VH-VL binders against Beta-L-arabinobiosidase (hypBA2). Designs and how they scored, part 11

Target 1, 158 residues: Beta-L-arabinobiosidase (hypBA2), of Bifidobacterium longum subsp. longum (e8mgh9r892to1049)
Amino acid sequence: TNVDSASKSTTNVAKDADVTGTTYAEKDTNYPAKNAVDGKTVMESFWGTKGSENKTDTLNIKFKDGKQKIDDIRLYFYQSSSSQTISGYAEPANYKLEYQKDDGTWAPIADQVRTPNYAGANYNRIQFTPVETTTIRVTFTPQAGMAVGVKEIEAYNT

## First folded at step 20 (VH-VL)

Design y4 (from w4 with heavy chain D104E)
Fold by ESMFold2 at other seeds, fold request of step 21:
Structure y4 (fold): chain C 158 residues (1-158), chain A 119 residues (1-119), chain B 107 residues (1-107)
Amino acid sequence: as target 1 above (158 residues)
Amino acid sequence: QVQLVQSGAEVKKPGASVKVSCKAFGYTFTSYFLHWVRQAPGQGLEWVGWIHPNSGNTNYAQKFQGRVTMTRDTSISTAYMELSRLRSDDTAVYYCARIWHAYEAFDIWGQGTMVTVSS
Amino acid sequence: DIQMTQSPSSVSASVGDRVTIACRASESISSYLNWYQQRPGKAPQLLIYAASRLQSGVPSRFSGSGSGTDFTLTINSLQPEDFATYYCQQSWTYPYTFGGGTKLEIK
């Protein structure tokens, strides 16, 4: 059991995460270099799904410091809005939040309150009954004809 | 009282179009996608697609691409599904349903609209 | 597309019986499986979401279990109002797909 303090810190769960095998799209895409988030964590190098042939794409986030108690996830999407942005990105049609149980199986995060209810174009806040876990995953389903870009995922113990 | 209320039954000839309405009561219409699901008589359920209430964007099951159009009028909290070039196998009850985004479950259903296509 | 196979297609049972209904997905859907009850001539109603969570107002005699590809709905101590058709539905990927239904009849 990890006895690190239940943190009031601003620690980003995507920061410096260990990746040991994920279900997110690692396949070569048309714009791999253009969609890379600058070097924060291994999870951030997989934010864009343009060129993916998958119906869904998943980010798997294993916390650097082991098991963490969380009750609040903040999720920021990239969107194409002008000639200054990369084309073909919109918020997903839906996203699914899961945590890994102690036996290694996955469960949907219970009692989610989402603001907004559907995936918002940029900022999304998801509050829920606290879970203790080493790993979360988020599975994204794109809107028709679009790709999903994730600018940031944060997790907190509020 | 959260509910979805649909337009009345329709009888159509093959080749015609039908437009079904679905009016929302008791919740913020623009906060949830609305989906459409149909059920042929004595048969199971088949997903048709959804409409994003704010943007108007849609996603249709492949078998309906090119024949279905979903729209909405946010000023009256109403969604519409129009199906064109009707065939006899389009005879079904058409339901609108609200999606619960956290779990992608249909938590509120309209009463259904029977569409009969007969020659 | 994910195919949902539901069994049995029909069940005859008595009030007070335990009934189980199976639903199998052609590929993993994690726990994104929902169950609906449909009374004759009525719209479906959500019973269970996320494989095992009861919708508000659903009696505790209903329960769901499973993850991945294999799921079950169990009705303990069957009541007269439970005679209906039951559908499973995957909500993992579009198109969302339903099982073929299980009609539960008296006797």
Scores: ipSAE 0.824, ipTM 0.924, lowest interface PAE 0.7, mean pLDDT 86
Fold by ESMFold2 at other seeds, last read:
Structure y4 (fold): chain C 158 residues (1-158), chain A 119 residues (1-119), chain B 107 residues (1-107)
Amino acid sequence: as target 1 above (158 residues)
Amino acid sequence: QVQLVQSGAEVKKPGASVKVSCKAFGYTFTSYFLHWVRQAPGQGLEWVGWIHPNSGNTNYAQKFQGRVTMTRDTSISTAYMELSRLRSDDTAVYYCARIWHAYEAFDIWGQGTMVTVSS
Amino acid sequence: DIQMTQSPSSVSASVGDRVTIACRASESISSYLNWYQQRPGKAPQLLIYAASRLQSGVPSRFSGSGSGTDFTLTINSLQPEDFATYYCQQSWTYPYTFGGGTKLEIK
């Protein structure tokens, strides 16, 4: 690969993206959507869905540098515990990954290989057939009685 | 070969309970949720719920809430579904199915367990 | 809950025919729509996932299309082994729901 290709393989193109969420927690100044792309995976820096009445909640991530080629997404979830003391959070029951096509419509990301297969409590890596897009979205379905917290979402061209 | 093998047919009276087993072969049991889907004779398919094989957490369709219990024994790669307070309209084939998490598609199905509730 | 409506409920066709089966969701499910084939007395088998992607081992005469609320399964040149019941299933939100099925019969 050339130097540009190698640089793209290590660059998180989702960092500081223009991000919006579908839940009322977007108004909560403690857990705003921007926390999912601030480059932090610490306990208090997450976007949270606590109090949402939606069956699913979605993060839309519009890359700051426009159209990007990506093949690798990394998702970090917040999970409540004795050491992560903000209550009521667990990894989602499932999450759905989509990219925005040039005509503005959405498509599921093809050929996903997930590590782990179901949503892991913290780190999740999703590798896939490369897409070129300005925007990805992730739709989360919570486990019963729980909210979803997203500490970070990263996107790479590896 | 990836396979889900279920327990044999059951005949029950109204008001009783039934417990169906589903044993996984050829894949890592704790890497995938198992779902349960039923099919009344001559009818379509109805989702019952899932169990998280590692944590034991569950999610049930509201229709079954309070009557269904899903469990698992990871040491023998086996999931169970128990349905209580049976009635005649619970007569169905009950399938376990592995979910393909990326697309939430049922990629592996058990052979089905017929549960007959004699009214 | 998302209701899934399949049409037709049954269809008679001959080997070599082209058949289409429609599936409509009561609200948008994006492209999270799966198709299953069920032969008499057997468990369902996954044919198509994500509206249009063929499962491994499924013949290319099967295709799926659609997004949002309207989806189609097409079988371009029917073979004897294709006479079965077909179900669509949304995987967008719980409870996951299935269409009522389409029984494909020999004419």
Scores: ipSAE 0.828, ipTM 0.929, lowest interface PAE 0.7, mean pLDDT 90
Fold by ESMFold2, look of step 20:
Structure y4 (fold): chain C 158 residues (1-158), chain A 119 residues (1-119), chain B 107 residues (1-107)
Amino acid sequence: as target 1 above (158 residues)
Amino acid sequence: QVQLVQSGAEVKKPGASVKVSCKAFGYTFTSYFLHWVRQAPGQGLEWVGWIHPNSGNTNYAQKFQGRVTMTRDTSISTAYMELSRLRSDDTAVYYCARIWHAYEAFDIWGQGTMVTVSS
Amino acid sequence: DIQMTQSPSSVSASVGDRVTIACRASESISSYLNWYQQRPGKAPQLLIYAASRLQSGVPSRFSGSGSGTDFTLTINSLQPEDFATYYCQQSWTYPYTFGGGTKLEIK
């Protein structure tokens, strides 16, 4: 088995990425952006937008091993409930997936197949035409009166 | 075939309410948000808001807050938009439209419902 | 709210001509810009999504380009069925907003 082949099929290239968010700087929040890439989908390890005054908030994810080929993103949201007791969180009204081109500009990821179509309360799988990039970003629009919590974002070459 | 079919034209007096229906065919109604967009005669398009068909949650443009109510009945794959305290400048064709969530593009539109508000 | 400005507001052209329609956003919308065609008395129909992607079933004579604030729709070799009104729409933030429209008429 070629290490390149095994790496492409099973490796989450977003794990431990250099990540920044547009709200709650990494060191200034209990729910820092790095929680979205720590490899944990547990209820209390998430990046949260509670208290944000922005219409949307963006998570920027720079892969630690540089340029990667990806075709599969998995996205996990936090939703407040009787068993997930941190209040005020629901899945976003929408999320936008983009990759950074070599010239530094951004493009929407093409040919997305989403399961489910709108943001699901926890697990979302997005499959697409492969891109090669160092960096992806996800822009979240909250539902009215709610904040967005991202438990994990994963990226694969399947 | 994927289709959105709306209720027929309405003529209303100022101060009345109108409720427009939008029935989905050929796709799973609960898999997509439905948006409402209106067009005054000879004018461009104006976004009214959306309804989440599964949860019933809504989001309205600020100018319609307090006057619009969007609902749905999932058992008959039908969404509704009700606009109250009608004024003459609410005269428009009202469209329901399905959103393509990956790109937030309106990929399926209803045929439109003309609402005329006159004294 | 993001304002969308289309130009020209109308254009008169002949079958076989090439037409370019501009759309400008008041702030960056990345590439979340959609184009619609509306024939008289009909609902709008999606032509272009994500600034440059053709909707299924749309003829290849339509193309879109741009990112950030400046976008164009180009129609090559106009056909009789292309005479309609065209709208751009930003899908970056609520409220989603539309350009004022460009009416394309037969000369």
Scores: ipSAE 0.830, ipTM 0.925, lowest interface PAE 0.7, mean pLDDT 90
Fold by ESMFold2, fold request of step 21:
Structure y4 (fold): chain C 158 residues (1-158), chain A 119 residues (1-119), chain B 107 residues (1-107)
Amino acid sequence: as target 1 above (158 residues)
Amino acid sequence: QVQLVQSGAEVKKPGASVKVSCKAFGYTFTSYFLHWVRQAPGQGLEWVGWIHPNSGNTNYAQKFQGRVTMTRDTSISTAYMELSRLRSDDTAVYYCARIWHAYEAFDIWGQGTMVTVSS
Amino acid sequence: DIQMTQSPSSVSASVGDRVTIACRASESISSYLNWYQQRPGKAPQLLIYAASRLQSGVPSRFSGSGSGTDFTLTINSLQPEDFATYYCQQSWTYPYTFGGGTKLEIK
């Protein structure tokens, strides 16, 4: 639909991004990387690492509209909490946020303020010194015996 | 003043256990993982593991799995590390350290607890 | 496990000297490399995080550089308080591992 310039300050620039994960998908489910950027934070739409034997797994998120200025990332994790959820998921032990520089190299996002400080069970807000980039990546280290599920990654210029 | 204060030095015989405490001051204990790192006399640093202060979940370096137990008491902002079946090569200074989650850097360290294991 | 190799193991230097310490990871750790200073009888202190960023209160004579597998710590104008042991530490994957240390001694 029609989007004016005022909506860019509230616009999730990661929505419908070109997303690739490390070479993993849960073998018995449809939890592809694209679920992390579909604009839905519901329990049924997430990217999952269940079945991965990797020490870490990474989501690579290339914004659909090219280079964007961002200063605010929001991460929503899936967690197993009932017979209605898929078992074996908890928030990661840690996650690492990086952006791609113009020369194609990666750097940690500077001056992060995280709410909460550790990876929260669902909602995480990360505010930082603005960067201009086409692509961010997030690398997840799971808690022992668990997999990581990402319901949504959002990015904003606030 | 942000500070981690550890329990005093311990002398143990081989086969015994030791429990080191680490009390947090000046920050919200439940907002950060606490890690443990040890240093044998005249040697470098070795990571032991961490504890999640809210859930109590832990992750241990494989060489300590089965011998280390990390716990906490959130009501007194205190973490504990217990190492069992001690050997002479467990002689070290044991540090607790707060992790800075954004960069996984140890930004606050306790003063260290010397554990000596001798026959 | 990621092995961290520091060189040199020791350096003798004078006040005012420039000192460079190298740290090499056995596989890429991106920029998740931290440096610590440990004075004799004291706990380590965070000096540099994310390969190149100074911790609050650290003098600007310290700098860090590198990414991937090869990293350096540089002290541009050595001061008496800088005589200590320096450790690098990767924070990319568990177990977190440290370099063997570089002892910086007064000449």
Scores: ipSAE 0.828, ipTM 0.930, lowest interface PAE 0.7, mean pLDDT 90

Design y4 (from w4 with heavy chain D104E)
Fold by ESMFold2, last read:
Structure y4 (fold): chain C 158 residues (1-158), chain A 119 residues (1-119), chain B 107 residues (1-107)
Amino acid sequence: as target 1 above (158 residues)
Amino acid sequence: QVQLVQSGAEVKKPGASVKVSCKAFGYTFTSYFLHWVRQAPGQGLEWVGWIHPNSGNTNYAQKFQGRVTMTRDTSISTAYMELSRLRSDDTAVYYCARIWHAYEAFDIWGQGTMVTVSS
Amino acid sequence: DIQMTQSPSSVSASVGDRVTIACRASESISSYLNWYQQRPGKAPQLLIYAASRLQSGVPSRFSGSGSGTDFTLTINSLQPEDFATYYCQQSWTYPYTFGGGTKLEIK
């Protein structure tokens, strides 16, 4: 194949994953953690941290088909505006990407190239040295006075 | 080359204000947050806060809240930190630093600006 | 706020020695721990990020280890240019905080 343009998969292995969040996931009927992996990037389908007392909040994403090789994560944030029906959300000040190793411990994903570099208001693409894992987690630090909404997180082997 | 160049040393009296500049070279200024970190003589490092280069949003360490103002001018790739109501214990070298967002590590530092507060 | 405790505060060593520097966080920071070298009169310089990964251009005699709360910087076979002050820094939550520093001096 063409080594520069080769693609290994167009399948989002995070879709319908087993997802838990550190805030509101079990107690928020409107913005549950499952909204971050439902394959929708529309404004009304997101996991939200509004009302969280935590300095950071984490989504834990266990792939439905077990261990997957991934090298590409796409992360979509919800942001509030005057045209939005839901207020108090902005992209995080930062986000941290980790994968679960075979021994159950966590490591930061190596060699990340982010587009854009800081958390973009909607779409973020993160390319990295491939990992094989069953589970990723993303930890979000909000901007002061704001909550974080995650419309979707996708994972690919490209 | 990628570089942050800061304004020169300042000597101030207690109660005055100081404004330090930090000009970016060799990278796209609007692609990274800039942080400020200070170091009192013979002491360790203390985080002051950051500025988002596009939005101008800031986040300050609590001890500086109400005394520090961070701004930027994207047309000249320059960030500023202003500290008001100076006290003798604000005497320090003030650094600007670029954050590597993937790991939240300070990968580029300015040369530092000495601010001396003395009667 | 996450308190970072660094030890020792100072160490005297000879060229060729192996030195270890410890850094402990008051709560888990996962692997979001960075190490900086500061030579006299100079700005800090990034050595290690993500607990164990070497910054580009850093010699392989430097290594980092640890996760959670306990971290170590190791310098194998010290060189004259390694005599400096070393700082750890957590990058898990704001405010980002630094250890008190370890001054490495030539015997």
Scores: ipSAE 0.825, ipTM 0.926, lowest interface PAE 0.7, mean pLDDT 90
Fold by ESMFold2, last read:
Structure y4 (fold): chain C 158 residues (1-158), chain A 119 residues (1-119), chain B 107 residues (1-107)
Amino acid sequence: as target 1 above (158 residues)
Amino acid sequence: QVQLVQSGAEVKKPGASVKVSCKAFGYTFTSYFLHWVRQAPGQGLEWVGWIHPNSGNTNYAQKFQGRVTMTRDTSISTAYMELSRLRSDDTAVYYCARIWHAYEAFDIWGQGTMVTVSS
Amino acid sequence: DIQMTQSPSSVSASVGDRVTIACRASESISSYLNWYQQRPGKAPQLLIYAASRLQSGVPSRFSGSGSGTDFTLTINSLQPEDFATYYCQQSWTYPYTFGGGTKLEIK
């Protein structure tokens, strides 16, 4: 086989996905949704919710190669610090992971094991019972007084 | 055994403050947010807020903003909720609860602390 | 804030009966709806999370359904220990809010 099961376990199927977000960070800089899937985890490449008046904001991620089997999501958050250029960002208070079923409806991803349990400041790994889907969405609730920055979302079949 | 153990019942006068403790056993205290929920006698449940166990950051329901303070001492796996300027309608059982972050469900509850505010 | 309307407020039933309890959210909460049982004098206990998933150790006679705004808890073949108050809770946005409760009493 050209792309067998072992090689698919390392392929990020969310890279360069068709993404939409419920907000757009117009006030700090242009941090559009596409920055969350560009394969970069560096400080300046993130999707940001600064300026959003929503209680929550959502990223929809439609995989470029259609339906994929996934069991592993990795989330990288931006956190402001005294040494960084962009202020007002911290990891969310919580995030919710859902996948789209074949009939177009949404379901929470089952059997999640999160490392760490609450949203970590940068790297988060979420392992779960595999799903086959074209699209995932993640809904973020900010901590009080902060915005959420997502440097990258990755999805794998491990 | 995983459990949350709260401090004992308190009787207070209007205008006073109360501080309730919640000690965690059988799990890593710093791995989960701790939430507080109250229940007035014979009534339903009302969310008060949460504390982040490592950073100490908090999020309070607007109703309690300015009157509630949540803190913790990680060295003894204990969270605290202090409610100030007490009124008679603050009479309630106060629960601490652990959140299951994947589904934002309260999977472990303390036994509750009755706080009675009476003139 | 998301208002949670729970009905009925009370129900009287016999051992062996089937009971349904409804919970309605004032706006969509997807499937982020949890159900709790509270026995007299005790703290609430998680029964169902994510609208339909049974918490470990909860008997299979309990089930949940729904998404969006309309949700149902069903108890099939009531047992004596099921006589308690039941609460739904949305976990979509802060403040997390609870239904008013349904007191299930023995007839």
Scores: ipSAE 0.819, ipTM 0.924, lowest interface PAE 0.7, mean pLDDT 90
Fold by ESMFold2 at other seeds, fold request of step 21:
Structure y4 (fold): chain C 158 residues (1-158), chain A 119 residues (1-119), chain B 107 residues (1-107)
Amino acid sequence: as target 1 above (158 residues)
Amino acid sequence: QVQLVQSGAEVKKPGASVKVSCKAFGYTFTSYFLHWVRQAPGQGLEWVGWIHPNSGNTNYAQKFQGRVTMTRDTSISTAYMELSRLRSDDTAVYYCARIWHAYEAFDIWGQGTMVTVSS
Amino acid sequence: DIQMTQSPSSVSASVGDRVTIACRASESISSYLNWYQQRPGKAPQLLIYAASRLQSGVPSRFSGSGSGTDFTLTINSLQPEDFATYYCQQSWTYPYTFGGGTKLEIK
């Protein structure tokens, strides 16, 4: 039985990553960028862009253990759905996935298959041709009048 | 075969409204945003906005805000763009286009609908 | 808004030539730059996406390069069917904007 192989196939390499967000709301102690990689997909743990003056906002995810091979990203959005949720949040109009190349430049992740195709209200699975990288980034464009909340970003080598 | 089929050409007077339809074939209509892009005769391309096919939410380019309304009917896989208070400089071919969300590229275009505003 | 500048506005070339079209964005758009071909009287067709990736069914004589603000479309070994107008388009932020176009004329 190969324990290392099984661990790699189920290991979320984005968990506890060094993460930075562009929005001013990152400085709000309630919804900091680290909430997007803390392993929680629950309502109370998310990074939010409410109050941002930016047209787009970006999360940078630097993997804790350096260069990783990944082919599967899972992305969970926060949405305002009840009196128990923070108002003004919906899934983005679009999100852009990029990886950092060895020379420090960024490229869109190739051959993406998204389920669903546009940003789904909660769970999004993106499968792609494997990349080896230390860092991914996701850039979010909100729907008109809404902010974007990210409950979790996960990355796997499946 | 994947395609977008638009309604026929329209001739309008200034101040009128026009409503262009765009019917989707060969793919799941509710899985992709539809965008609208226009092209004045002999000119380049100009983005008008998009509609979310499931929720009906929209986003319009600022210059069209207040004059454009995008809607859809999911039961017949059809999107609509209505432009009101027409001016002569609204004379253009209006395209609907499907967006490929991973790269935000227009991978399928309708044949275009010529809207002529004169007199 | 991100302004897209294409050059040249027109180019005249012979079958078999290598043609290069430039597109510059007023601010970084990463690699979110698409190229379209539009034949006279027809809708645009996607040619290149993500700066450098060929759309399915597009001949390998087409290629794209660049990132950030400066991008290039290259046609290696120009064919008669390549007579068209070419547009770049940024897909980084709304409103999505297009270059002014480059009309390719076959000599």
Scores: ipSAE 0.826, ipTM 0.929, lowest interface PAE 0.7, mean pLDDT 90
Fold by ESMFold2 at other seeds, fold request of step 21:
Structure y4 (fold): chain C 158 residues (1-158), chain A 119 residues (1-119), chain B 107 residues (1-107)
Amino acid sequence: as target 1 above (158 residues)
Amino acid sequence: QVQLVQSGAEVKKPGASVKVSCKAFGYTFTSYFLHWVRQAPGQGLEWVGWIHPNSGNTNYAQKFQGRVTMTRDTSISTAYMELSRLRSDDTAVYYCARIWHAYEAFDIWGQGTMVTVSS
Amino acid sequence: DIQMTQSPSSVSASVGDRVTIACRASESISSYLNWYQQRPGKAPQLLIYAASRLQSGVPSRFSGSGSGTDFTLTINSLQPEDFATYYCQQSWTYPYTFGGGTKLEIK
């Protein structure tokens, strides 16, 4: 059940969630979906889509403690650089946030305020009208010629 | 008022190029991708591609690869679309449109620029 | 590429009528379906986003529904200013694609 110590909890309810992705790219076999919820935003702990044949790839996050009330999602992308040396990664061209309703169907999260508006190279904060759900999913569209790396997805009730 | 204002109508010969401008007013130009969509006379809408206003990165529909170039000048909040090797079937109204990133919906459109390609 | 099919291509209706326009995607687009209204000689204007949500300033007589592949735009109590062409657009994958349009005319 959804249990917090208080309203406006700082608890990341996505940490250690049951996570699956639509791809486990062969060239990035060490970058499995679980890296997106391990509580690390460090350079090499990410889920990667390099080598994926899909136009988009999706990450499903089922919260470990069942149904949670959330209003704040934070997304951290991996971007290749001279110091982040795993090549071929940039923030996505777009990402789509959905939650699972009680009947098992999916809906876009309503009333999103994104900071920044387009996907930023690392930190992205998405605030929205609260939903109660067991599961969220994020669908990523890469920029041309690039793959998407997700260092972390966090979910909060703020 | 938030708006996108485009350059005026153009008449071109087959084989020429055209460059359409789109100037943003009333919002931060570098905070949103700008897309281009065209509409042939009496026809529906066709997506051309987008430009990332800060980085200058682009994505083009495959149909336009090698013929379209999108650029921008952030100092004047203006995006450009250049289409080369024009054919008669490129005759269309060309729109710039701002994307609403949360839902990938075109929430602000320019007034359109008619490009006529005739011999 | 995702093909978007609108039906009907044209509707003749009277002020006060209820009009329904269908849009079908060739594969699932979840709820990432937008509707636009285009008056003659004008740019399209966003009407509905995320399948069912009204854009600011759009009258409540407009509504959208659907998910997956099948979507509907409904206009209740048609008004004179509603005579225009309506387009659906999928925003799930590039290239973004539009339906062929539905022209709504006065009968």
Scores: ipSAE 0.829, ipTM 0.928, lowest interface PAE 0.7, mean pLDDT 90

